# Ledger of designs, part 7: VHH binders against Phosphatidylinositide 4-phosphatase SAC2 (inpp5f)

Target 1, 352 residues: Phosphatidylinositide 4-phosphatase SAC2 (inpp5f), of Danio rerio (Zebrafish) (Brachydanio rerio) (a8e7c5r167to518)
Amino acid sequence: YKIFMDSDSFYYSLTYDLTNTVQRQGELGKSDQPLWKRVDDRFFWNKHMIKDLVDLQAPQVDFWVIPIIQGFVQVEELVVNYNESSDEERSSPETPLQEPTCVDDIHPRFTVALISRRSRHRAGMRYKRRGVDTDGHVANYVETEQLIHVHSHTLSFVQTRGSVPVFWSQAGYRYNPRPRIEKGERETMPYFASHFEKEVETYKKLVIINLVDQNGREKIIGDAYLKQVLLYNNPNLTYVSFDFHEHCRGMKFENVQTLTDAIYDIITDMRWAWVDQAGVICQQEGIFRVNCMDCLDRTNVVQAAIARVIMEQQLKKLGVMPPEQPLPLKCYRIYQVMWANNGDTISRQYAG
Below, E stands for the ipSAE of ESMFold2; O stands for the ipSAE of OpenDDE; V2 stands for 0.75 times the mean of E and O plus 0.25 times the DockQ between their complexes.

## First folded at step 1 (VHH)

Design g8 (framework vhh_gefurulimab)
Fold by ESMFold2-Fast, scan of step 1:
Structure g8 (fold): chain B 352 residues (1-352), chain A 124 residues (1-124)
Amino acid sequence: as target 1 above (352 residues)
Amino acid sequence: EVQLVESGGGLVKPGGSLRLSCAASGRTFSSYAAAWFRQAPGKEREFVSAISWSGSTTYADSVKGRFTISRDNAKNSLYLQMNSLRAEDTAVYYCAAEYRLGFTVYSPDEYDYWGQGTLVTVSS
């Protein structure tokens, strides 16, 4: 299946359902229904076209309507080769051609794909009201799926991000505006509950990673979130707080290992989706829901780190990567660029 | 406790057919992938075929097109229909159940329950 890109980072495919994860597609099974009837409504950005075409009784409406997502798609083919230098031109001129071709032929290859799907609910720039709304939708909601493909095997790991689901705001068009809580816990609870009831129905279990600073101006939002989680008291929610500013001061990518080490058992126990020609082999058990206040970079860095831990476990289990080795440097650099592109694209969509 | 018992092995001429059966007791197949492995004299145990709970199948290249794996969950049984048998198919055939991790159906180490084996001899 080919994937196409339109302006404003819209993506579509004529035959593949970009709105559903591999796991959700497996749950739907093989269907004779057109793509648009099987989609996840949260990510179906051209849904309005269906009403117009149905109202006009347009012929072959099922042919005209292809699902479009807004977000990010990047696909890369990677080679597991520990003998590659960072400088490709630094090769021995005396090395026989036969040795390099034999090495290339035996080196494992895999495809990695990264798909981010922005929720169509609460789309656009908002300069005052953030958080949750009265329909239970949160600002800046994105589902990100990382895919690994090797021969007949497809493995998938999914994470979500979104605003802290309380009623909060900050002043627009001002540097470092102080956030404010707009409603108390009692008034917030029905909408907080609405949000998480939908999330639990979709993902079964949620591990909340809160990246809001535990000191300073962001603390009021973090405190409100924790208080609401405790009052809600849902056993399907696990709450993890990480002070990004304190632990990742000066070096975002290197110091995030403190978080991934601390939650390593949670990451491993969550597993991933795996399908092959025979069908579904295993399923992801729950999802990470990562949030920050006003810096989308923190969320992207943390999700990339968690997804990397999962990818290395997947590649080792498939026998594509040796159990005692880290990811080859060239693979890791391409991986970092993919996640940087993801973060930059999402950030631009929110900033305009 | 789960017990697997294979049957249907025997002597057959090249080009002939055999149907192997595996009966499970103590637990149903409803939550498990099941597989057939074989071990020829002097060789390690090798993958032959696997079937998921949903009925999706996987085959080793050496048997693809000749062998068919199936199961009947109501009868708690697994089958291997072997056609166009060759001398190199001579082996003890083992039934395996409960693919634990979902990581590799090809490794004997990933299965919790094993039968005692049934001998298949292909000779003129």
Scores: ipSAE 0.000, ipTM 0.110, lowest interface PAE 19.5, mean pLDDT 75

Design g9 (from g1 with A97T D98G S99L G100Y Y101F Y102S E104Y D105P Y106W W107R; framework vhh_gefurulimab)
Fold by ESMFold2-Fast, scan of step 1:
Structure g9 (fold): chain B 352 residues (1-352), chain A 123 residues (1-123)
Amino acid sequence: as target 1 above (352 residues)
Amino acid sequence: EVQLVESGGGLVKPGGSLRLSCAASGRTFSSYAAAWFRQAPGKEREFVSAISWSGSTTYADSVKGRFTISRDNAKNSLYLQMNSLRAEDTAVYYCATGLYFSDYPWRSEYDYWGQGTLVTVSS
């Protein structure tokens, strides 16, 4: 299948529905509805084109409308090879032997794809209007899907990010702007509930990872979020706060290990979507909804770390990666670049 | 101790160009957010440009297409190339780094700042 990129990081495919995850496509595969009625409306950026074509009574609307997403797409083919050093020159001997050694001449291969889908709702509200709106839509909402393909197997893991769903604002371009809460808990609840009711309908269970600082300037937003979650009292929501500032100085992936270790059982229990030629093997049971203030760089680092844990589990289960070895350094570096490109692209879309 | 030292400020004519430099010690730009801010007479301190740990750049609308931020990680230095300068660009320019990277550079809490370098655009 081919994926095409247009201006402003818009992506489309003639053969693949980019608006739906692998799991949602499997659920929709039983429907006899036309493609344009099966696409995920949240990510269907050219939706208004369908109205125009229907209004004009255009023949075979299905052949005229190609769903376009805004976001990010990158696909990489990776080779599991422990014999290649990516740290130093191969001709130079290293004092400590830290590279895993593997004597197999056969190198397994796998494809990694990363797809981020920006919501069409609230898309024009860059950095000044934050949080939730009166339609229950949140600023900076993105669904990110990581795909692994090996032979006939397709595996998928999905996460979301989005602004803290209360009514809040922050000044643009001013140094050290302090966020403010615009509405109280009672006024906020219908819209907070609307947002999470839609999320629970789509993803069934949500694990909220809140990366807003627990001290200083950001605390007011984190406190408001926790209070609203507790008042809402939905058993399908799990709330996790992580002090990113204290643990992840310098934006290092290894520093996020404290979080991924702490939630390892939650990550593992959530599972991932798995499809082969016989059909659906298993489903993802819930989703991580990750946020910081803007849902950009801190969120990207944490989502990448969670997705890496899942990918290593998937590759080991498929027999592509040995159970006692970490991901090869060369693969890991390409993976880091892929996730950095994802973060940079999303950041540019929201920075305007 | 973390120290940021700006250089390259001065008097320049409208339409001219100027390059600012910021040398860091005690902290590396490769691991932290780095940014340029400015404060014009009678105005609040304003974001100008930033560069992330991954090398992505962000610019204020008022400087887009005219200013370019860059860094040299080997030299641990940050640069701001300013072209097509206007009287409105007259300000003290500050180099800054954050303890952790923020999602929006102009909304980040920067824990270390240089002393500033004056840029005057005047005929």
Scores: ipSAE 0.000, ipTM 0.271, lowest interface PAE 14.0, mean pLDDT 77

Design k1 (framework vhh_3k1k_2)
Fold by ESMFold2-Fast, scan of step 1:
Structure k1 (fold): chain B 352 residues (1-352), chain A 124 residues (1-124)
Amino acid sequence: as target 1 above (352 residues)
Amino acid sequence: QVQLVESGGALVQPGGSLRLSCAASGFTFSDYAMRWYRQAPGKEREWVAGISSSGGSTSYEDSVKGRFTISRDDARNTVYLQMNSLKPEDTAVYYCAKDLSGEYDDWGYYFDYWGQGTQVTVSS
């Protein structure tokens, strides 16, 4: 497939449905319908064009409407080579061009793709009112899919992020305003339930990772969230709270490793999507829903750490990576850059 | 370029027998463990049987134990699955897979390469 970037943060493909995860594409089955009729409505940014073109009975309308997402796409090809990752010499003597690189065929290789899809609902710059709205949509909702391609195999792991789904507000980011709860638990419940009923229908089980500070100014939002989850009492929801303060920037690795170690069994039990040309080998059973109030960096760091644990399990299952060795340093550096780019792009879309 | 080509799939009546074959090329067959998997319509692919590179160790999924036998012929680069006492629930596309080494692991999804598959239908 070929992916095009039409402007900063907008992506399309003539042949591939960027709005659906690999698992959702499999669930839709084969269809004679044009691409735009099969897309996920949440991520179909140019959907409004369809009505006018269909109503006009325009010839070849199916060729005029290409689904466009807003978000992030990056694809990298990586080679698992433990011999070269740290062996770089500056000012080394001239080296002749080698004979055709049949040596590269000895080392396993894989493709990593990272796709983030921003919901068209509640899109735009941050507003005073955040959280959930009366349609059950949350501010800054993004679905992020990590893909691994090895030969004929495609593996996928999906996570979501979004605002805490209660009615809350904050005066903006120009200063340190205190957030406020705009509705009580009883008034909030129908919309909270609407949000999670749609999420459960789509993803089956949700593990909520709440990164809102447990003390200080953010506590009111975290307390409201936990109270609402407990009142809702849905067995398909698991709630995990993790304290991640801005002052921990220099200790991100240590803090995140503690979280991923603590939830390692949850990560492993969730599994991942695994498809070859004959169909489904394995399905992802659930999704992480990660939220932070105003620190998009926290969410990105946590999602990257979870996705890394999954990727290493996937590569070991595929035999691309030995079970007793970590990812080669060169591969890890490229992976880190991909996730940093993802976080930076989403942050720009949310803040400006 | 590793190639695995399954054959022998057919329509059989319940209680019948069938032998599947998998012809391998593009690697040193005798150095690797081989596996059989199957996939029914709308279901995930499941592991069926495994055989070590020496042929000295075999293993089976519980629902096929005593009914299926995996074997190999290194002179012909072929692995076989003999299926006896077939049941309607055995209906699936059967896939041959090459392992990473001479030993098979205990993970149902761990493999190196898949074949194209062969259809087995058990029906009256």
Scores: ipSAE 0.000, ipTM 0.156, lowest interface PAE 21.0, mean pLDDT 76

Design k10 (framework vhh_3k1k_2)
Fold by ESMFold2-Fast, scan of step 1:
Structure k10 (fold): chain B 352 residues (1-352), chain A 122 residues (1-122)
Amino acid sequence: as target 1 above (352 residues)
Amino acid sequence: QVQLVESGGALVQPGGSLRLSCAASGFTFSRYSMRWYRQAPGKEREWVAGISSAGDYTSYEDSVKGRFTISRDDARNTVYLQMNSLKPEDTAVYYCARGEYSLWEPYSFDYWGQGTQVTVSS
């Protein structure tokens, strides 16, 4: 499907529902209803246009209302070719670049797509208004879906991120201020429960990955989160804490393997969505909900690492990736750039 | 019976050169990426360089780019690290590792052997 960008952070498609994951589209079934009537309301950013177009008596309003998401979309076609150099090293600057022209049907190909959908609830930069609100919505909520397409097969893996769902605040993001808890556990519980009841209804099971520092200024938020999870006592929630600063200090992002190794069985048991021309083969059973204090750089790195583990399992199962060796470096370089672009785009929407 | 045997470590003057070798046995060498790591006294083990299974992709830690070159000889089941313009900061035990994943997963590897000591001093 053809995907268009209206501005640096808004995306639409005339034929594909960008608001729903592959799995949610399958659950909705085949419908003759216009695209905009089938969308996930959380990610339907131009919903107000329905009223405007109806008020203008626009002809074929159902045709003119195209769902727009805010977030990120990038699609890349990758070729598994171990004979390609990662470096375009020039033996001589005076020699023209020799461009090999070959049709290569022997090398496996796959498409990777990355779609991040920002919730329209609590949109905008809110330095003081963090956490959960009285409607059960959290700040900085984003659903990220990684798709793999090979021939007739479409595979999907979904993760979410969002603010820690307690009532907390900071005086301002750029002032290095100390965060504060604004309400106690008793006052917080109805809104905390409201948030997770909606999440469980949508995703069935949640594995919470808490990246808030376990020491220092951020500890108060992490402690409040864990306490609230324990008091809530929902068997559909699993809580995992990871000290990002301790393991990934010095910007050594590859060290997140400590986390992915520790939760490898959880990642594998969660599965992924898999559909082909005959229908549904597998479903994703649960979701990772990743958070840090601001849900920015740390969250993106962790989600990328988890998504990579899933991608490699998917590609090995399809026979696209050899079980005994990694993908070519060029493939991983493109993948890393896709996830970096995702993080940068989301950061620009929430950080100021 | 996977074995990795490093050699070539020596004491060398600043600005000098060394070539390290790692002889591999007990597995199909051509199917695996290979990596070099180093560990200086009092520091954590640091990734230095990597080379893909086909030998067509290489990657380096920023501090060694332009000075070190990784290469492989699949006919001899050997990976090499050519080190030029050596600095006192390059003093470390150098380890050869078989890659299990991409060159960007520095802790996804097997460690066998004791490494080879490189000392750069005047």
Scores: ipSAE 0.000, ipTM 0.119, lowest interface PAE 18.5, mean pLDDT 75

Design k11 (framework vhh_3k1k_2)
Fold by ESMFold2-Fast, scan of step 1:
Structure k11 (fold): chain B 352 residues (1-352), chain A 122 residues (1-122)
Amino acid sequence: as target 1 above (352 residues)
Amino acid sequence: QVQLVESGGALVQPGGSLRLSCAASGFTFSRYSMRWYRQAPGKEREWVAGISSAGDYTSYEDSVKGRFTISRDDARNTVYLQMNSLKPEDTAVYYCATRKLYGWGTYYSDYWGQGTQVTVSS
């Protein structure tokens, strides 16, 4: 498949359904539904074209509507070459659009693709009304899929991010505005439940990673979230709180390893989607739902760290990466740039 | 069984252009990266160009960069090498290749076509 960028934030492909993860595409392969009914409606930004055709009662739908997503797409081919990689140090910052590394026939290689899909529901700015709405949709909702391609193998790992699903707001365009809760727990519950019922239906189990500070101005949102989770009492939800401020002070994002070490068993048990020439080998059961209050950088750093743990496990199982040795530094530098670009792009879509 | 069949090799004059094709069968073509190699008389096979499985990234040997373009058509299970501004030094048998990894990346199997002869001379 080839992926095209239509504008600064929109992507499409003539041959691939960008609205669905590899796992959802496999599930939908059993359906006899037409393509426009099989796309994931949450990420189908040009859906209005289909609605107009249906409203006009067109006699046949024999022309294609190419699904367009809003978000981020980047693909990189990486070569596992230990020669000079560990000693190499960049003298200048890497450009995000630099040419890929030369293909080397002696060394293993793999393709990493990163696709972020912004929900068309609640597509407002992050400083408008936050949280959940009366339809159960949350602000700033994005699904991010990391793909690994090696010959006949396609592996996929998916995470989501979104606003804390209570009714809350924060003033726009002011430096460091205080958040406020707009509704009590009882008023909130039907909409909180609606959000998570949809999520459980789609992803089966959710591991909530709450990055909201446990002290200071963010505490009110974190407290509300925890209280709602406890009141909702759904066995398909696992709640993990991580005080990013305590562990990653001074922007030492490397300290996020404390989190990934603590949840290593949860990460490993979640698994990933894996398909080859014969079909589905395994499926991802569950999803991480990562949230913060107003700093999207925290969410991106945490998701990147979790995805890196998964990628290393996948590459070891594929025989691309030795079991006892990390990837070459050059590979990690390219990977870090991909995730930085992802975070920057999503942030620009919400920051105003 | 993986099969690769090259075609398009010919005698061309210096400065000319030529397009090579490689028809692939016996594997899920869209999930494999593809490569072109060449071997001149009395020399080792050298890598010329590569294209990722998704078709969105390409790499070239320095001597052909800017003159050669690798592309793929997954609907036709075919990889192409468009060769422009050909030089006598480009004279070689051109091979299409793909690679299957085994175990911990310690083992691999390369699949090659039989090659197609390109001769650049007056």
Scores: ipSAE 0.000, ipTM 0.104, lowest interface PAE 20.5, mean pLDDT 76

Design k12 (from k7 with V98K G99V S100E D101Y W102S Y103F E104W E105D L106S S108T A110Q M111Y; framework vhh_3k1k_2; at its last look DockQ between E and O 0.02; V2 from the best seeds 0.00; counts 0 for: pae E 15.8 > 2, grease 27.4 > 24.2, placed apart)
Fold by ESMFold2-Fast, scan of step 1:
Structure k12 (fold): chain B 352 residues (1-352), chain A 124 residues (1-124)
Amino acid sequence: as target 1 above (352 residues)
Amino acid sequence: QVQLVESGGALVQPGGSLRLSCAASGFTFSRYSMRWYRQAPGKEREWVAGISSAGDYTSYEDSVKGRFTISRDDARNTVYLQMNSLKPEDTAVYYCAKVEYSFWDSGTYQYDYWGQGTQVTVSS
């Protein structure tokens, strides 16, 4: 698919619905409706054009509007070749005696695409008021989809991030001012419930990964979240707390493996969407909803780690990756850069 | 070429304050987590503080927590370490380092470059 960037961080495609995951597109079926009538409203950033055109009763309005998302898109082709040069740095290009044969079909290849869709609800720069609003929308809500494409196979794994869905605030300064809870549990519950009812309707089951520090300034938010989850008592919610500070102290982000190892069965049981030329092979059963305070660096690191576990399972299932060894380092470096670009782009859109 | 230049080290009395700076060049600064380390004579180099690429996460060694604050200014490609309530035990050469995400590699973070360091001496 051809995907175009319409300035900065806005993306569109003439032929592909960027607002819907592979799985949601399959659930909608083959429709005779125009693309803009089938889009996911949460990620339809130019929706206001539709209202204006409908209000004007414009003829052929269906052909005037191309859905635009705000977020991130990157697509990379990766080659599984264990005999490649250093993953870190290449020496200056030296002209070989003969044309390289590294592009032969003998090496497995796969395409990785990463698509992040920022919710149009509560859009804009960071605000003092965070959390949930009276419409059940949360600050910094982003859906991230990782796609793997091999021959006729398309595999998709989706995660979300978003603010802790209680009423809380924090001054918009870089020096981490103290967060405050703005409403009590009783007043919060209708809006907390509204948020998760919408999430359950869309994703069926949610595994909450809370990365808010369990000690110090952030504890008040984490405590409020857990209390609200327990009071809500929805069997479709699973709550996991990970003490990011304790496990990733000293910026040792490789210790996120402690989390992915602990939840490995949950990751595996969730599965992924898988489509080939014959139709749907399997579906993703639920979603990870990952949060920290701003849902930026910590959230991105954890989502990348979970997505890497899923990618490895997918590639092993497809016979692209051997079961007993990791991918070549060059593949992981490209993957790391894709996820770093994702995090940087989301940070700029939300934090400035 | 990756280059890191630390500055701001000085002689300070116990209880005093200093702000260290680290000017970075040769890479896209905003994409990388940064760390501060220190090394006292006859001791191994130890980690002091770290800040994520987006700046939304910071971490500190227990002995400096509450006294030191790490921050960054991506427009100036600079990392800062604000040091308050300094103790004689804080006397060391302070270094900054570029950090890469490596949780998909089994091993330690790979650092591209260390600066020359800046000397901090806490003495009456």
Scores: ipSAE 0.005, ipTM 0.462, lowest interface PAE 9.8, mean pLDDT 78
Fold by ESMFold2, look of step 2:
Structure k12 (fold): chain B 352 residues (1-352), chain A 124 residues (1-124)
Amino acid sequence: as target 1 above (352 residues)
Amino acid sequence: QVQLVESGGALVQPGGSLRLSCAASGFTFSRYSMRWYRQAPGKEREWVAGISSAGDYTSYEDSVKGRFTISRDDARNTVYLQMNSLKPEDTAVYYCAKVEYSFWDSGTYQYDYWGQGTQVTVSS
């Protein structure tokens, strides 16, 4: 597929549906329909701009309508070589720059891609858009898909992030205003339920990972979330809390491993979407929904850590990565940069 | 030399069971996904089942789900197809295949090798 970027924030493709995960595209089946007729409405950013053309239902309009997402796309090709010199990425002074060469079976290769697609619903700036609305949409809702491509295999792991789905705000004149709850727990419940009814319909099972601080100023938001989860009482929701600041003080993000170790069986049992030429090999059985107060830096770090666990399992099962050792350091450095770029881009789109 | 040798095909009655084997040599078996295909007379080969290189993931064509089970034994370089509740429609020559990953084939497999196949006939 080919992906075009019109700006730092907006992406489109003439031939690939950027609004749907690999799994959703597999569920839709093969089709000759134009891309815009198959899109996930949540991420169809330019829907309102072309509504008059779509309403005409004219067949030739199909090649003029190109779905656009707001979000992030990055694709990297990686090589698994444990004894490689760190300078292999340098250009030769005597040889002009060339396309990357293929590696043999001794040095397996794979492609990693990130596609983040931001929901067009309840868009807004950080302190002005928090929580849920009366339609069940949450602020800063982003679906992030991590793809692995090895030969003709396409593997996909999907996570979501989004604001705590209660009615709350943090607006004020101070730089770091205190959050407050805008509606009581009984009044909130039908809208909380509306949000998660849509989520369960789409993803079947959710594992909520709440990174909101359990002490201090954020506690009121975290408590409100847990109360709603208990009131909603849906067996398809699993609730996990992890006090990010307590475990990761001093930017010690290696301590996120405490979380991924604790939920390792849940991660493993969720699996991933796996497709090749012969069809679907397996599907992802649920989704992680991760949040902090604004669903930016803390959320991005945790999602990267969960996706790394999945990537290593995927690569080991494909035989690209040996079962008893981690990926080479170069691979992890590039992986970290990809996820950092993802976080920076989402932050820019939300914070302004 | 890369070789794939299928065996275990036989004549069986409807409702019977068979276990097919495919012995592999000449490559690092544990690195590759393996598949079973079948070809009925006058038809094209069709995919039946697949198993990942680690053996953790299996997939099946709809008409054989619940009746056929693919497995592998990396110590013996062998992939198996256990076929239960056989029907006359399962009559075909069964082939195992090694597929090779290809970065530039736009998602198209290049099959390295096929064996000569093993005949399965389901008849009264």
Scores: ipSAE 0.000, ipTM 0.192, lowest interface PAE 15.8, mean pLDDT 77
Fold by OpenDDE, look of step 2:
Structure k12 (fold): chain B 352 residues (1-352), chain A 124 residues (1-124)
Amino acid sequence: as target 1 above (352 residues)
Amino acid sequence: QVQLVESGGALVQPGGSLRLSCAASGFTFSRYSMRWYRQAPGKEREWVAGISSAGDYTSYEDSVKGRFTISRDDARNTVYLQMNSLKPEDTAVYYCAKVEYSFWDSGTYQYDYWGQGTQVTVSS
C-alpha cells in the first residue's frame, strides 16, 4: 500500500483505510462500500471538506473522496540480528530515521508500522483545549496503532491517549499555571460517563493509566479523575495511577519498567489483533488509555514501553525472536526513534 | 443489498414490556456488531444498545441500563431488544443498525445502516 503525506500532519492512502485498525478492518471484511463510508468518523479529518460533495448524493463522488487523517505514520523494516551494534545516529530522537537500504536474508525480518490518528473532535492547542465537552469528547484524543507484519501475518496493538475527561482548564503556556476544575463532580458525571460509554462500546475494556502527578499542582486533576472513575463504577474500566515524575525523575525513562512489570498480566491478558490469510487468529480484548496533563511526552514514553512489551511477545510468538532474549539493540533503537517521532509530531500538532 | 427489518413495536402501558426484533439480510450477519437506536419526536436519533459480532460484549445507554437487553441469534440473522419496565420517555421509533465501524459523532455513530424502524409508544 502507498501512504501519502500532504503536509507535516496529514496522511492519506488510496489503497488503505488509515482511519481503522487492523482489527476493525478484519471485522468489517470485504465491502463494496466506498472507503469514506467505512471510516472511523473520529479520525476522518476532512469530513467537513467533503460535505458539499456528499450532499450531491452522486455515485461519482465516491471515487473522489479520500479520507485523510491527522497524526503520524512511519514504517520500518527491521532485521533480527543480535550481533549488530546499535546505530548511534539512529538512536537520536532528533534524527529522522532513514529507510534501511540493506536487506539481510540470513536473519529474520519484520515490518513495523506506527499509526497515530488524531480525533477531529476538540482538536486544538493544548492550553486552549482541555477536558471533556458536553458531547463526551475529550481534548486532543489520539488512537495509536502499532503494526507488525511478518510474511502473511499482521499483528496490531492499539492504545489511546486523551485529556482527562473532566471539565478543567489551564491558562497560559509559559509559566506552568495551576490547573483549575471548572465544574463540580456531580455536574461532570454524566459527561464523564458519556465519554467512557462510547469508549467501552468501541474497545470493550479500558485500562486507564493516569500519569498525572500525585502531588503538587497536577494533583487536583488526578483526584478529580479518580473520583469520577469511582462514581462511574464500571467493571470494564480499570484505573491505574503511576506518578511518572516521581519514578522517572532525571529522564530515567527506564523506570517505566516498574509500571510495565506491575501491569504485566494485564498487558498479557489484553492480547492483540492477529490476522493472516486464513482470517482472524486473535483479537485485542481491551485498550490502554494513557494520559498525563498534556498527553504528550510522558504519555508517549509509557505507550512506547507498553507497546514494546507487546511487540516482544508478538515476535516471540511468531518465532522471529528467541524466547530468552529481548529485542536486539539495533531494533530497539529504531523502535525508540519511531515512537519519539510519533511523540514529536503529535506535540507539534498540539501546539497548533 | 443490506436489509434490516425491525418488528415488535406496539402501544404499551408504563411498566410494560416489549421485545423488538430485527431481521438482517444481504451481509454476513455474524461478522458485524449490531446496534439499536431510537428517535423520539422532535429529538435527535440516539444510541440505545450495542452487541459485538461475537455476542460476547453488550453495552447500553445509561437511561436503559437494567431495563433493556440486547441479544442476537446468528442462526436466524436476528438481533433483539428486550425492553422491560417501559416508561413514557421510551416512546420513539426504534431502529436496528449494522455497524460499519464508524464511530460516535454528536450522539450517533456515522454511516451505520438502519432499517425503517418500528414505533414504540408508552402511554397510560
Scores: ipSAE 0.006, ipTM 0.216, lowest interface PAE 12.6, mean pLDDT 87
ESMFold2 (binder alone), look of step 2: mean pLDDT 81; pTM 0.812

